VHH binders against G2/M phase-specific E3 ubiquitin-protein ligase (G2E3). Designs and how they scored, part 5

Target 1, 328 residues: G2/M phase-specific E3 ubiquitin-protein ligase (G2E3), of Homo sapiens (Human) (q7l622r371to698)
Amino acid sequence: IWNSALDAFRNRNFNPSYAIEVAYVIENDNFGSEHPGSKQEFLSLLMQHLENSSLFEGSLSKNLSLNSQALKENLYYEAGKMLAISLVHGGPSPGFFSKTLFNCLVYGPENTQPILDDVSDFDVAQIIIRINTATTVADLKSIINECYNYLELIGCLRLITTLSDKYMLVKDILGYHVIQRVHTPFESFKQGLKTLGVLEKIQAYPEAFCSILCHKPESLSAKILSELFTVHTLPDVKALGFWNSYLQAVEDGKSTTTMEDILIFATGCSSIPPAGFKPTPSIECLHVDFPVGNKCNNCLAIPITNTYKEFQENMDFTIRNTLRLEKE

## First folded at step 21 (VHH; from dd5 with A34M)

Design ee2
Fold by OpenDDE, look of step 22:
Structure ee2 (fold): chain B 328 residues (1-328), chain A 124 residues (1-124)
Amino acid sequence: as target 1 above (328 residues)
Amino acid sequence: EVQLVESGGGLVKPGGSLRLSCAASGFTFSDYAMAWFRQAPGKEREFVSAISRSGYTIYADSVKGRFTISRDNAKNSLYLQMNSLRAEDTAVYYCAASPDLPYDWLTPSEYDYWGQGTLVTVSS
């Protein structure tokens, strides 16, 4: 997905403002048959890849990494561009930005103060912790001596005269490690985000975009999914009743299936995109034994069964097996 | 309403062990750095240990190697396992919360929320 996306987005004929079309090529088909794919699924997978890529570092939230090879390949720019395109074209909320990264984008690196949690390097974090916990000037000097080579390398050596100097030292280390070190990646990434004016919007509406970029989406509930999937016709009242009961059961933890699983099965997304789904998700009742998810049209076909037990079993079985196969 | 409720304090002999708990409510626990402070009679409140959102742990030198701080976000709980307790560990122990990691973990003023404390007495 990543390589395909890169190739597509780097193509001279690619216009980021145009609708994104996704097609799957059937391997071993002598006829080169293509099947339409889900745009939002594609973008979801792309964002997931981006989050877990070497372009970012961190555990709970992510900052930009320093990767020389990625820089050479201009991947930070591409990542920014991809993210911008995803947001505009109905991709999921990334939600993995650190506040520090976000603040750098909105307020500038010069106006951003990193914190310890921005440091993914355990050794660097320990140095900072030790400096912060020093209780005497002598201790502080001892720590600095132990970390002399590192501090010298990053240009953070300074004369220590008072214990309060530890604060400035920590600030300098954090500034270097989190911001200055990744200056070039950041600039490239920022340039990518200018695609379709997304960076400008982020800067203009920081509160709105903070929730999108720095926070994971809220947990799905039975109510949320029930409202999300529109039923246009009531072909089978019993089946719809079972559907609602099933959602409640899933919410209550009575099923091994999660709300996210259901959404993925139907739409290809584990969360509701900030721009919403297009088309609007829908439910239909079919005289089939097992549910059918159509990610291209966001339609969930639920089975018409005689008993709720059968309904639940068939739903769980199909959803879990489908998702398992897709992950393989 | 924000609440931090400490528990697990009591009387213990020197060399003994005790586990403190802090139950948090009224705020998103996972978004906060947490810490333990203690105050002995006639002394100022002092830093004991802290844990960041991501799990970095910080200890005062006096408790390093003996105490272990941990958190369970699912339970909105902070813990302090205290081993090899000493008479000088006798104090009221307080749970504290900060929305972000401050530069100075040792300073009480950097923490926004506080519990009522639990008494730990180490005596033969």
Scores: ipSAE 0.793, ipTM 0.927, lowest interface PAE 0.6, mean pLDDT 93
Fold by ESMFold2, look of step 22:
Structure ee2 (fold): chain B 328 residues (1-328), chain A 124 residues (1-124)
Amino acid sequence: as target 1 above (328 residues)
Amino acid sequence: EVQLVESGGGLVKPGGSLRLSCAASGFTFSDYAMAWFRQAPGKEREFVSAISRSGYTIYADSVKGRFTISRDNAKNSLYLQMNSLRAEDTAVYYCAASPDLPYDWLTPSEYDYWGQGTLVTVSS
């Protein structure tokens, strides 16, 4: 039945509530210990779907959204619980939190100052940019007059006497939009994170959990991936050489394929889980035309080809098309 | 070692165009907000444009509509496309970086890292 649940995730859009129910099955059932690669792939898909759900907003890193229906359905609580369960069960680093969301969880929203990049609403961001870029009091007053209705609605209208007043106005707008607007979702999400004591651990070890929860730059390199995959069969020296050259080419931006794409193709995960992969990732050199990724066992089979160009073309074609089909 | 290296400066006639580049190394480029400043002879450095980590763009009024800032995180590069150049655009153009876009993004002292500059001369 586990394979059937994974098949639903892979082959169609799933209902977010269904994903939350499956996370409860993982918590209440140890069957995933028989198929650890499938569990890790599922948790990776679950975190990706959570990141892209209507509960979160933002492009690089995510803050909570205000979704009234999701509040009524208690989905923020369930999202917090889902994330907590994933972390305990060896799931991948979520890696999508803004530092602002993280700081709210650890230090409290009253001790957290949001920044422009926390704002996903383009119109709100433009208001902040115009206010904070103003160079005269007259220009600032004109901008405030143009934005009067918005500032009135959010309770941020204030008397402007000097140019430096713009900084307090910007802080008020950021505080409302990023923090106060989503206070109820935040408290619900926070309560869900208390599952299995996870929130308390995050608060006790903030630097460690910042590296797990927060968005960070691409951390995968050619060296990291080449060291991640072990060779368990008789190696083909030329094919392994092409593999290492391919990784370097991907790192150098000479391919449309990314390090993340390669990892997803082989393991189903977009990042290396904090607990590591189970089973340990491996690479094989096979007499096949195109590479094969066995996500259940974290095994990558690479083609033995006569030329590097053939190797690169077959790798890029298969990885790109496989991942594209999985997104459809 | 953090390094910002500007290029693409030169001599151009009024109304012409140039594209400036800034190659970055020694830090994770996608984690940084980037900016362009310029300094004309005998004047203080002044803000030209900035781009946040998520891609929000900010322009000084004097260049709005003529200049376009962009970034390519895969190439660790910042760009400034300068169109409809005027004599008053003549300056040394500097690339700057900070981890987050400063609250006072107009002020040079708010930025952590600087390039050595590239000269743009707009002359008949």
Scores: ipSAE 0.689, ipTM 0.898, lowest interface PAE 1.2, mean pLDDT 84

## First folded at step 22 (VHH; from dd5 with D61Q)

Design ff4
Fold by ESMFold2, look of step 23:
Structure ff4 (fold): chain B 328 residues (1-328), chain A 124 residues (1-124)
Amino acid sequence: as target 1 above (328 residues)
Amino acid sequence: EVQLVESGGGLVKPGGSLRLSCAASGFTFSDYAAAWFRQAPGKEREFVSAISRSGYTIYAQSVKGRFTISRDNAKNSLYLQMNSLRAEDTAVYYCAASPDLPYDWLTPSEYDYWGQGTLVTVSS
């Protein structure tokens, strides 16, 4: 079942019913120890699919979108459930929530203040920008008149007497668009997150869960990846030197490959799980022309090459082409 | 140590162009919203332009259509392309940054980090 689910996700064929069935298998802990890397790869692909699904919107971090078909199919509930199961079973840090979505879950939507970057609809963002950038009451009133129908539709019309009234108007528009508009999706998603008591844990330990659920400003680093992978076999000083130089080149932006690409290639995950990887990631130096990623064992075989240039070219080529096929 | 350093200021004739740069160091610039402010002699510091973390651009009415804000997160740099310059654009230009674009983005005190400024003089 694992291999079939992985093949579907690798081909970007999301099937909610099949994902739900695999999640139920994971929830019942029916897995033996034979394929621990396959579980981690499935959970990583599931989180990537959820992040990029039509249930979420945003480019940096995600808020819920309003998708009436998905509501009808109960997919927000199932998304919450899948996320909860993934967290309990050692899946990767999702890392895509906006602080606004997270604060809604922890403190309630009525106690949460959205920001401009929570808005992915360009036209709505422009209305907010025009209103909040006004410097005179006359200009503000003119802008409101131009947007009258939209403001009336969303219930945000206000009497404007001073320039400072613009701030409350902006807060009202943000609150409607980011929070009120998606109230039903949010409640459904929240109910799914109650699976295995996860929502209650998020609310009890908000600092810890913010660090794993929310989009982080910090990226994977060369130091973090270097320390993550244990040298599995007798070290080849030259190959390990090239490996460390490669990580530094990727961190410096001198390769099209990212740190996340390297981690996905070796482990199937785009982030380090809170509980760590099982099995522990490792590297080995092999007499091969091109690197090999064994996602089931979290093992990366790096090539022994004559030059760093050859090392980098072989790493970039293999990682890029492997991940391209998996994303298609 | 957090630093913002402006450059590209100078003397230019009316109708001319300048490109201002702001180099950021000591923090991951891509995680911040950024803005340009300016201060003419004897006047208060005023908003010129801002760019949010997700890329929304904001312009004061006096510069809209003439100035373009941009950023290069790989180089930790903020830019202001200033075209069709006028005498009234003469000022010291400052770059500023904060983790999120503040709710009151026109107000200088809402920004966490500031550069030293670069002088732009528009005269014949």
Scores: ipSAE 0.708, ipTM 0.903, lowest interface PAE 1.2, mean pLDDT 83
Fold by OpenDDE, look of step 23:
Structure ff4 (fold): chain B 328 residues (1-328), chain A 124 residues (1-124)
Amino acid sequence: as target 1 above (328 residues)
Amino acid sequence: EVQLVESGGGLVKPGGSLRLSCAASGFTFSDYAAAWFRQAPGKEREFVSAISRSGYTIYAQSVKGRFTISRDNAKNSLYLQMNSLRAEDTAVYYCAASPDLPYDWLTPSEYDYWGQGTLVTVSS
C-alpha cells in the first residue's frame, strides 16, 4: 500500500485535488482483473502505515524522526502530502501527533517547548532525567562529565555554576533532540502539509485540528452508529429493531464485537473521518442469513431473522470472521 | 471535580515496606503525568518520584533503588512501592498530576492537581 501510494502520488499526472480511485488487482488472475476498493479504507491503512513508519518516533504520541534514508528519498515531504490528501479526501483522523509536533506546526519550533515524553531514545531520556534530578553542583558536574561526549556532540555543554543551571541544560538538550535535530525532516514534512492548503487550515484553526491530529477519536456509541447509518427504502421493521438492539448490546459489552468492528466491516474505517463518509453510510435489510458489508459504498446489509438471538449470532460471527481474515 | 486521594500510609518499622495508592477521579488520568511528593515535619515539600504519560520514571536520589513508581491507567491509579524504609522517609506523602511533565519535574508548582496526602511513619 505504501509503495503504491508513493508511486501514485509522485506521478506527474497526479492531482491532489482530484478524486482518489482505488482498485485492487486480483492476484492469480491471468486477465489482470481489478475490483474497486474503498478510498477511506485505503487512506486508513495509509495513515496507519505512516503512524508506524520510521518517519515518526514515540510510543503514545509521535514526533518526527531523523532518518537519513528517508530524507534522501524525500519521504517526509511525501508523508506530509499524504496526510494532507487524506484529511481532505475523507481519511481518518490521524490522532498520533504529539502536542510538541503540533505546536511546532502551528506556532513554530522557536515557540515550542518539548517535554520528556517527546524523547523516544531511552538513553537520552535517562541523561535528561539524571541531570534534572541532581541535588548538588558536584553531582551535576559529575553527570555532565559522564555524558561529556554526548553533550559536546550536540553542542549543549555549558559552564555550571549553580544547581539551577541544570534546568537550562535540560531545556537545551530537549530543544536539540526534539526540535533542532529533526529540523530538516520537519521542514520537508511541513512543505508536504501545504498540499491543498491543509497546513494553512491547521494554523488557522488549531483547536479543531488538534483534536484531529493529536487525539484519537472518541469511542463510538450505539447512538452515534445508529445515527450514522441511514435507512433508505422499505425497511424491515423487525430487522431494524434487532439492529438497534444489537448496537445497544455491543455498547453494553454483551457482545464480543465492538462498535469499531461494525464500522470497519461496513466502511473499512474504525473511526468517522473528519470530512465524513462519502457516500453516507446506509443500512439495508436483506433476506440473507449473514450481514454483508460493502466498504465501497459504506453500506451494511443486515439479515432478516426470526429471532434476535439468531440476528446477533450471525452478526457477530460474520463480522469477527471477516475482520480476522482481513488481518491475515 | 478533579480529585486525587492517597491511601496506604501507616506505621512501619525501619527496613519495612509500604505501598501507597493514589486514586484519580474527575479527569482522564492517562493523559497526565503523575508524581509523589513528601513533606516531613518542619521541612519543605520535596520531590519523591514521577512517572510520565509514556512511562518514564523519575526518582529522587534519596529514594532511588528503594522506591518504585507505577501507574494503572485502567484504574486511574498511581502507586508507590516503598521498600527498605528509613526513619528519614517519615512524611506526609502527596500525589500530584500535571497534563504534561515539564523539564522541571522536581518543582511542586509544576503540578496542577494534588491530593490531601497520606502519612507514612517509619519508627522502631
Scores: ipSAE 0.799, ipTM 0.933, lowest interface PAE 0.6, mean pLDDT 94

## First folded at step 23 (VHH; from dd5 with S52T Y103F)

Design gg3
Fold by OpenDDE, fold request of step 25:
Structure gg3 (fold): chain B 328 residues (1-328), chain A 124 residues (1-124)
Amino acid sequence: as target 1 above (328 residues)
Amino acid sequence: EVQLVESGGGLVKPGGSLRLSCAASGFTFSDYAAAWFRQAPGKEREFVSAITRSGYTIYADSVKGRFTISRDNAKNSLYLQMNSLRAEDTAVYYCAASPDLPFDWLTPSEYDYWGQGTLVTVSS
């Protein structure tokens, strides 16, 4: 997905303003047949890849990493561009930015103060912890001597005269490690985010974008999914009743299936994109034994069964198995 | 309403162990850094341990190697396993929380939320 996306987005004929079309090549098809894919699913996978890529670092929220090879290949720029395109074209909320990264984008690196959690390097974190936890000047000096080579390397050595000097030292270390060290990656990434004016929007509406970029989406509820999926055709009243009961059961933890699983099955996304779904998600009732998810049109076909038990079993079975196979 | 409720305190002999718990409610605990402080009679409240959102653990030198801080976000709980307890560990132990670990995490005033405390007495 990543390589394909890179190739596509780097193509001279690529226009980020145009609609994204996704097609999958059928494996083992000697004819090279393609079938339409879900744009939002593609973008979801792309964002997931980006989050877990070597371009970012961190356990919970992410900061930019320093990767020389990635810099040579201009991947930070591409990542920014991809993210911008995803946001505009109906991709999911990334939600993995650290507040520090976000603040750097909105307010500038010079106005941003990193915190300990921004440090993914365990050894560096320990140095900071030791320095900041020191309770005497003597201890502080001892710690500085122990990590002398590191501090010298990063240019953070300073004269210690009072215990309060540890705060300045910690700020300097954090500033270097989290911000200054990754200056070049940041500038490239920022340039990519300018695609389609996204960076400008981030800067203009920081509160809204903070929720999108720095926070994982809220958990889906039965109410949210019930309202999200609309019924357009003559419904089977019994089947719709079962559907609502099923959503409630899932919310209550009475099923191994999650709300996210249901959404993925129907749309290819585990969360509602900030731009919403296009087309609007829909439910249809079919005289089939098992549900059918169409990720391309965001349509969930639910089975018409005689009993709720059968309905739930068939839903759980199909959703679970489908998602399992897709993860493999 | 935001609440932190400590438990697990009690009387223990020197060399003994206790496990303190702090139950958080009224806010999303997983979004917060948490810490333990203690206050002995006639002394100032002092830093014991902290845990960041990402799981970095911090210890005062006096408890390093003996105490272990941990958290369970699913249970909205903070823990402090105290081993090899000493008489000087006698204090009221407080749970504290902040959205982010304060820059000066040793300073009590930097934390937003506090529990009522639980008494730990180490005596022969």
Scores: ipSAE 0.851, ipTM 0.955, lowest interface PAE 0.5, mean pLDDT 94
Fold by ESMFold2, look of step 23:
Structure gg3 (fold): chain B 328 residues (1-328), chain A 124 residues (1-124)
Amino acid sequence: as target 1 above (328 residues)
Amino acid sequence: EVQLVESGGGLVKPGGSLRLSCAASGFTFSDYAAAWFRQAPGKEREFVSAITRSGYTIYADSVKGRFTISRDNAKNSLYLQMNSLRAEDTAVYYCAASPDLPFDWLTPSEYDYWGQGTLVTVSS
């Protein structure tokens, strides 16, 4: 089941049933993990698929969507559970929560103030913009008349007597679309997040979990990757020199390969987990034509070549083609 | 250390066009909402346009349809394309920024950072 779910994720053939079943296996691990490098890769892929799933909406950061089929299939609950399991078992920082979603979990929806950027529906955003930009009561009343049916449908009609009434109207519209509309998904997601006591920990330590849930890790650098991979066997000085030059070239934009691509190739993860990698990433120099990434052991085998040009060409070719096959 | 520097102002005839630029430095511009304000002589600073982090655009009624706000996060730059200029558009134009667009986005005091302004004069 484990290997089947990993193969599906690697080949972009996401299967919710496999993901749910593997999360159950991870939750019930009593002694350790069968394949620690593979667990970290699975959790990394799972968080990426969750972020980009139909359960979430938004471009910069995510709020919950209203998906009636996903509610029927209990997928919001399972998403919360999978996130909780990932956090307990050393998975990567999810980093995709909106501050609004986070505040709803910690302080309650009734104590949370959504903002315009929380609204993913362009037409709704335009209505909010028109109302909140109005400068006269007459203009405000005209806008409300134009939007009457919409405001009635969502239960936000109100009597306008002064211009400042626009502020409560905007807050009501934001509250409906970001919070009220997704109340049932949110409660289901919240119940899943209670798995292993995780929601309680989030509520007890909001600053630490805000850093993990709402903020992507900083971009990787040549220095970070150079220090991440330790030399595990006798080194080849020339190949290691080419490796360090390659990292600098990638950082300088002289290759289409990214630092994230290199990390994924070697470990399966696009970011360094808060708890670090297990096993510790390592690098080895081999007499091979092309690099090899052993994601189970977080080991990168780099080729011994005669020239840097040959080294870079072989690294770029293999990394890009391997990652493209995983994305097809 | 945080700086906003406007450019592109000048003298233009009614009906003409100008493109204002605002270069941001000392922070990651893509993490900020940004806006243009203007101040005519003897008047209070007034809202012209804003753009949120996610790309929603907002315009004062007086400029809607004539002005276009845009941003280039790779260049840390904010732009205001001003078409069909009128004499009443004459003002010093200011670039402003804040994390998250303020709820009261029309109010200048809600914005954290300001440029020094660039003069636009629309006259025959």
Scores: ipSAE 0.743, ipTM 0.916, lowest interface PAE 0.9, mean pLDDT 85
Fold by ESMFold2, fold request of step 25:
Order: structure tokens, then C-alpha cells, then sequence
Structure gg3 (fold): chain B 328 residues (1-328), chain A 124 residues (1-124)
């Protein structure tokens, strides 16, 4: 079941049933003692699929969507459960929550004020923009009249006597669209997050979890990757020197390969998990023509070459082509 | 230290065009909403345009259709393309930023960071 789910995720053949089954297996055993690298790769792929799923909406940060099919299939609950399992079992920082979604989970929806960037629906955003940008009562009343049917539908019609009345109207529209509209998905997602006591921990340590849930991981740097990989086997000073020079060249933008590509090649993860990698990443120098990434052991084998140019070309070629094939 | 530096101001004839730039340093510009304000001699600073982190654009009615706000997060830069300039557009233009677009985005005191301004003069 495990290998099939991994292959489906690697090949972008996402199947919610397989994801649910694998998450259940992870929850119900001491999984990780026998397959630690494979587990973290699966959790990395799972978080990427969740972030890009129809359960979430938004570009920079995500709020819950209203997806009637997903609600019928209880997928919001399962998404919360998958995320909870990922956090407990050493998965990556999800990093995609809006601050609004986070605050709803920690402080309650009744204590949370959404902002314009929480609104993914362009037409709704334009209504909010027009109302809040109005500079006269007459213009405000005209805008409200143009939007009357929408405002009536969502229960936000309000008597307007002064210009400042626009502020409460905007708060009402934001509250409806971002919070009230998705109340049922939110409660389902929240119940899933209670898995393994995770929601309680989020609420107890909001600063730490805000950095994990709401913020994209810090950009990978040449220094970070250089320090991440422990040298294993007989060292080759020249090859390790080329490795460090390669990392610097990638950081400087002198290659099409990214730091994330290198990490994925070696570990299957695009970011360093908050709990760290298991097993600890390692690097070795081998008499091979091209590098090899062993994602199960988080091991990167780099080639011993005569020149840096040859080293860089072989690294770039292999990493690019390996990741391209995994996308197909 | 956080700095916003405007450039691109100058003298232009009515009907002409001008492009303002604002270079941000000391912080990651992509994490911020940004705005342009202007202040004509003897008048209060007034809202011109804003752009949110996610890319929504907002314009004062007086500039809508003539001005275009944009950002280049890779260059930590904010831009204002000003077309069909009029005498009443004469002002010092200021770049502003804050982590989220302020709820009252028309009010200058709601923004955390400000540039020193660049003068735009529209005159025949």
C-alpha cells in the first residue's frame, strides 16, 4: 500500500483514498522506525498535494474553500487528520495557512478579523474594495445599491447614514465570506486536527505553530545544505570542494537547478522538516559518472570528476532529468 | 534599516506620462502591501493607489484609468505608471508599505513605512 501511494504521489496521480489509507497506517503503528526516509518523503508529498487541493483557496496563503463534493466525502476532516499525523511524525512545515485560518483555529472564528487578501473571489474582493475606498456617503450608497442583491443574499445589508458606516459593512462582508461561508468545512477540518492531540498543542503554543503553519520555510542556502549533509565514507577533498562550489553557484543563480531541487533529489523533501530528517542526511564521494540520490536513506552520492565544470554539468543534468521524470 | 526610496519624478507637460519607482531595502518587500500617496502644496497627503501582497490593486477615483500600480517582488520595487497627466496631479509622491494593507487604506497614518518623496510637476 505504501509503495503504491508513494508512486501515485510522485507521478502526480493523487488519489484521496490512497492518501487516507496510508495516513491511517501511519497513525496506527510505530511507522518510522523501519522506513524513516520514505515516511518523510510521503509526508512531504502529502502536504504538497493538500496545499494544492481543492480544499484550500488562495495564492500566497490558503483559507478553506467551500467544496460540496469534498464535504460529502468528509475530506475536510481527513485533511485535518493528515496534517495532524504529518506534524507528529516528522513531516515538513506546511507553511500555507493564512493567518486568518490559524487565528480561527487558535482563538476562535468569533475572535478573528479577516483581511482583503483572505478573499480569493475576485468579484467579492472588488465589492469590498469599492465599498472601503468610497470617500462620500453618496458614492457609498450608490455602490451598495449596485451590490444590493449580493449584500441581501449574504445578510450584510446595513443602514448607511455616515461614511464611517462602510467599515462595519466591510467587516461583515469579510466575516461572511472568509469565516461564515465555510463554517461546516472549518469545523470538520478542526475536528480532524484533534488527531493525536495536535489541535491542543497548536492552541497551547501558538507562536511556534504559527511559524510552522503560516510561514513558508526559510529559503535554503548554500550554508544550510553544506551543513545539513554529514560526510560519510572516505572523504575526497576535491569532490567535496566542488560540492561546496556547486552549492554556491546554485545560490548565485548560475544554474537552473535550485536548492530545493537538490534537497528533493537527496531526500524527497523540498524543505527541512521542523523535527529534522531521519535518517540524518549524508553525502559520499563515489567513482561514478553521475550523482545518485537515495531518498530512503537521505544519502547523496556525488561524482569524483577532474574539473568543476564537469562536476556541475553532471549534477545539473542528473538532478534536472530525475525530477522531470518524476513529474511525468 | 528599512528604507523606501522614490525616483522618477520630474517635469512633464499635460497629457504626458511618467513612471515612478520605489526601491525597498532592509526588509522582504514581497511580505508587504504597498501604496502611493501624494501631497500637493498646501494640501493634505492623499491616497493614490495600493497593491496588496496577493496582487489586488486599488485606485483613487481621481487617477483610475490613468495610473497603473505594479510591483516586482524579485527586485523589491514598486511602480506607478502615470499616463494622461493633468495639472492637478502636481504633487510630491510618496511610497508607503505595511505588512498587511491597512483596513483604512486611505489614511496615511495607518502605514508603517514611508519614503521621502519624489516631486512630479505637470505644467505647460
Amino acid sequence: as target 1 above (328 residues)
Amino acid sequence: EVQLVESGGGLVKPGGSLRLSCAASGFTFSDYAAAWFRQAPGKEREFVSAITRSGYTIYADSVKGRFTISRDNAKNSLYLQMNSLRAEDTAVYYCAASPDLPFDWLTPSEYDYWGQGTLVTVSS
Scores: ipSAE 0.766, ipTM 0.933, lowest interface PAE 0.7, mean pLDDT 86
Fold by ESMFold2, look of step 24:
Order: sequence, then structure tokens, then C-alpha cells
Structure gg3 (fold): chain B 328 residues (1-328), chain A 124 residues (1-124)
Amino acid sequence: as target 1 above (328 residues)
Amino acid sequence: EVQLVESGGGLVKPGGSLRLSCAASGFTFSDYAAAWFRQAPGKEREFVSAITRSGYTIYADSVKGRFTISRDNAKNSLYLQMNSLRAEDTAVYYCAASPDLPFDWLTPSEYDYWGQGTLVTVSS
């Protein structure tokens, strides 16, 4: 059943001309002279922009923030809409939702229990920690007196007669902060996700969409990148050996370059799309001093060097400087 | 399979310092909350400290200000820096982990994975 859902999204029943027009306009504004034709690069940049926007909060994975100006400007709706369009157009996995946000979309806010890590406000987190770590009723009452004004403000004051009363208090604080506080942003975002029937598909196939929308434990690895790129005929065996050693060095933390940096340099995307890249990524060995990333073709040209040290230096230098300039 | 291996225990005089390490394997450590518990002879296992996936730290009142929990996700390691040690800190110290910090984080049975423990003895 989940395979059928993915097949339905691959058929892409929507207006692709609009997505192409937006890509053209955005890339002209951002790059000036660079003209990547890849819709996948555009959608990857859009998802990264959305993840890092003021509409979301959190460090590991994202929940919605409360931004009253963004709500007035209908930006939560537009964010949901853009995410839906990206999914239908074969865009990369967004991969930034908290499990809590996902569960609210699929099972409803009333059936979702937030956790401490959903709280990005340090002061609120400390209040929760102090309350839930209390071991005596006297200590609990003292903590509540210290936090009285906050608890009154959010409507979570309650009579404390036993130590176990702390558990419902903590659940109430979590429910307010993570869910009730952002109710209106959530409904607006949810309405945007209904675009092209995407929200309904998410709710119908939660396992498939959890893997696409939620922050994942695993990241790009040396093995994944080495297998991603197709090798052209008659390559330099020594250069390919250095390439694989370089990937291992990046994975081991022996380079300032990350796996994501390498992928962005070659393809313009920070993650591998569920449907894969078009065209298929490739690697070639050229008689050049420095690597070249051709994002339109998803092609990485690696240098032929005499030593691994020279190979790594040239890779790190070029990737770092190219990505820095692209952020300007 | 998730495995946790503690190290760094030993004998130390009152007022001294000791650093415990817990090496994690068989999982992506950054996806787990982790905790330290301890068990003195004849007593139940008690909570010492925890750290969430996002980095929030939690301490039992008895160790607050003296102990510091930290993690290094790149090294799949959890640490406990113990300063100003007292005789009552003598115990076997255990590393524990769960995908999410349990709601009742003080209760040992709420944690999914445990190490074998490392002995810390504080005596003159």
C-alpha cells in the first residue's frame, strides 16, 4: 500500500510550468550568472530555506514557532503549500519534522504527547526539568511557587497534594507550549499541506511519509556517496582510490568538508531525493588541478593528483570556497 | 544491537575528581537520550544525571553543582565529570540509554539499555 502511494506521487498530476517559472526567477535573483536547470536543486534550496525560516523552531528537528506577523501574512499556509508542491514535483525529502509535528498532522494534536526535546525555549525546558525531577511534595510545591506567574499565565496551575501530581502538570505544560501555543499556525500550515491532496496522502500512508518528512537517525555516509555516483569509462584508478579515501576521511572527521557539502557541490542538493537524481550523478577524472561540480548534470570532476594529500587539499579548498560564495 | 561500556571508575580520596566514560555501539548515538545511574551496596539503583538528544541536562539534587554530564556524538560517548567527591558517592555507576528520554526519567525500569557498570570508591 505504501508502494502504491509513492507511485501515485511519481505521476505528478499538477502544473509543472509554475514550478519551473519559480525556479528561474529565484535562481536569477540568487546566482546572477549561474543557471542551474535542475528542478531538484531548486526544490532542495526551497526546503532548506523553509527549514531554517522563522516559521519553525528546534535544533535537531522542527516544530512550528509562534510568529504572529508570519501568521498575518499567511506564511504558514504558504509554507505548507510549498512543501506539498515540492513533494508532488519530486523534490528531496524535507527531513526536518519532529515526530511530534508529524503525529499531530497524522493522528491529531489531541492524540499526540509532546516530549521535553520538543521544547526549544531553554527557560520553559528548565521549568519542566525542575518540576519533573522533584522527589518530595515539599520541593515540588517550592518549585511551583517560584514559577507561579508563568504557570498562571499559561493556565496550568493545579492543586498539588501528592508527588505524582507533577506528571500531569508536566504534561499540561508540554501540551500548552508545543501544541496549544501554536494551534492557529498549525491549522494554517495544515491547510497549505492540503494542496494537491498531499495532507490526505500523508494521513493515508503514514509510514512512507514519516521516512520522508521526519528527521532521520542516519545521515549521508561514505558508502552512500561512493555508491551514488556512476563512474565514466576509463577513469584513473589512483584518483578513484583517492576519492574513496577522501570520503572515508570526511566521515572520520579528518576534513572540514562534510558529506552534505560534497553532495551540494556536485548536485546542488543537501540530501538524496526519494525518486533519485535526474540526471543520474556521475564522477569523472579530469586533468585539472581542482574539482569541478556541474550541478546541471550532477557531475563531479575530481582532479588527478600524485598524492592523496594534494587530492584532499584541492577538494577541501574548492568545495569550501564554492559553497561560501553560493551563500552570498 | 545496542551496547554500552563504562570505564574510568576507581579509588579516589574525598574531595577528589574522577571522569567516567560510556562508549556506545550498535546504534546512532545522537538519536538517543542517555543517563547515569548509581547503586550503592544494599540500595536501589538511583538517578544521577541525564542528557537528552537535543542536549538538555538533568541532575539529581545530591550531585548538582559537583557533577557534569556531557556527550560527544561524533565519538559515540557519554561522560560524567565528578568533582568534590564524597564518601556517599561510592557506588557502581551505570550508563543507560533510550531513544527518547523517558517521561519518568528518575525510574531505572524506564530505560531500554544498560551497561555493566564501573565501580567508584571514595575513601580516605
Scores: ipSAE 0.762, ipTM 0.920, lowest interface PAE 0.9, mean pLDDT 82

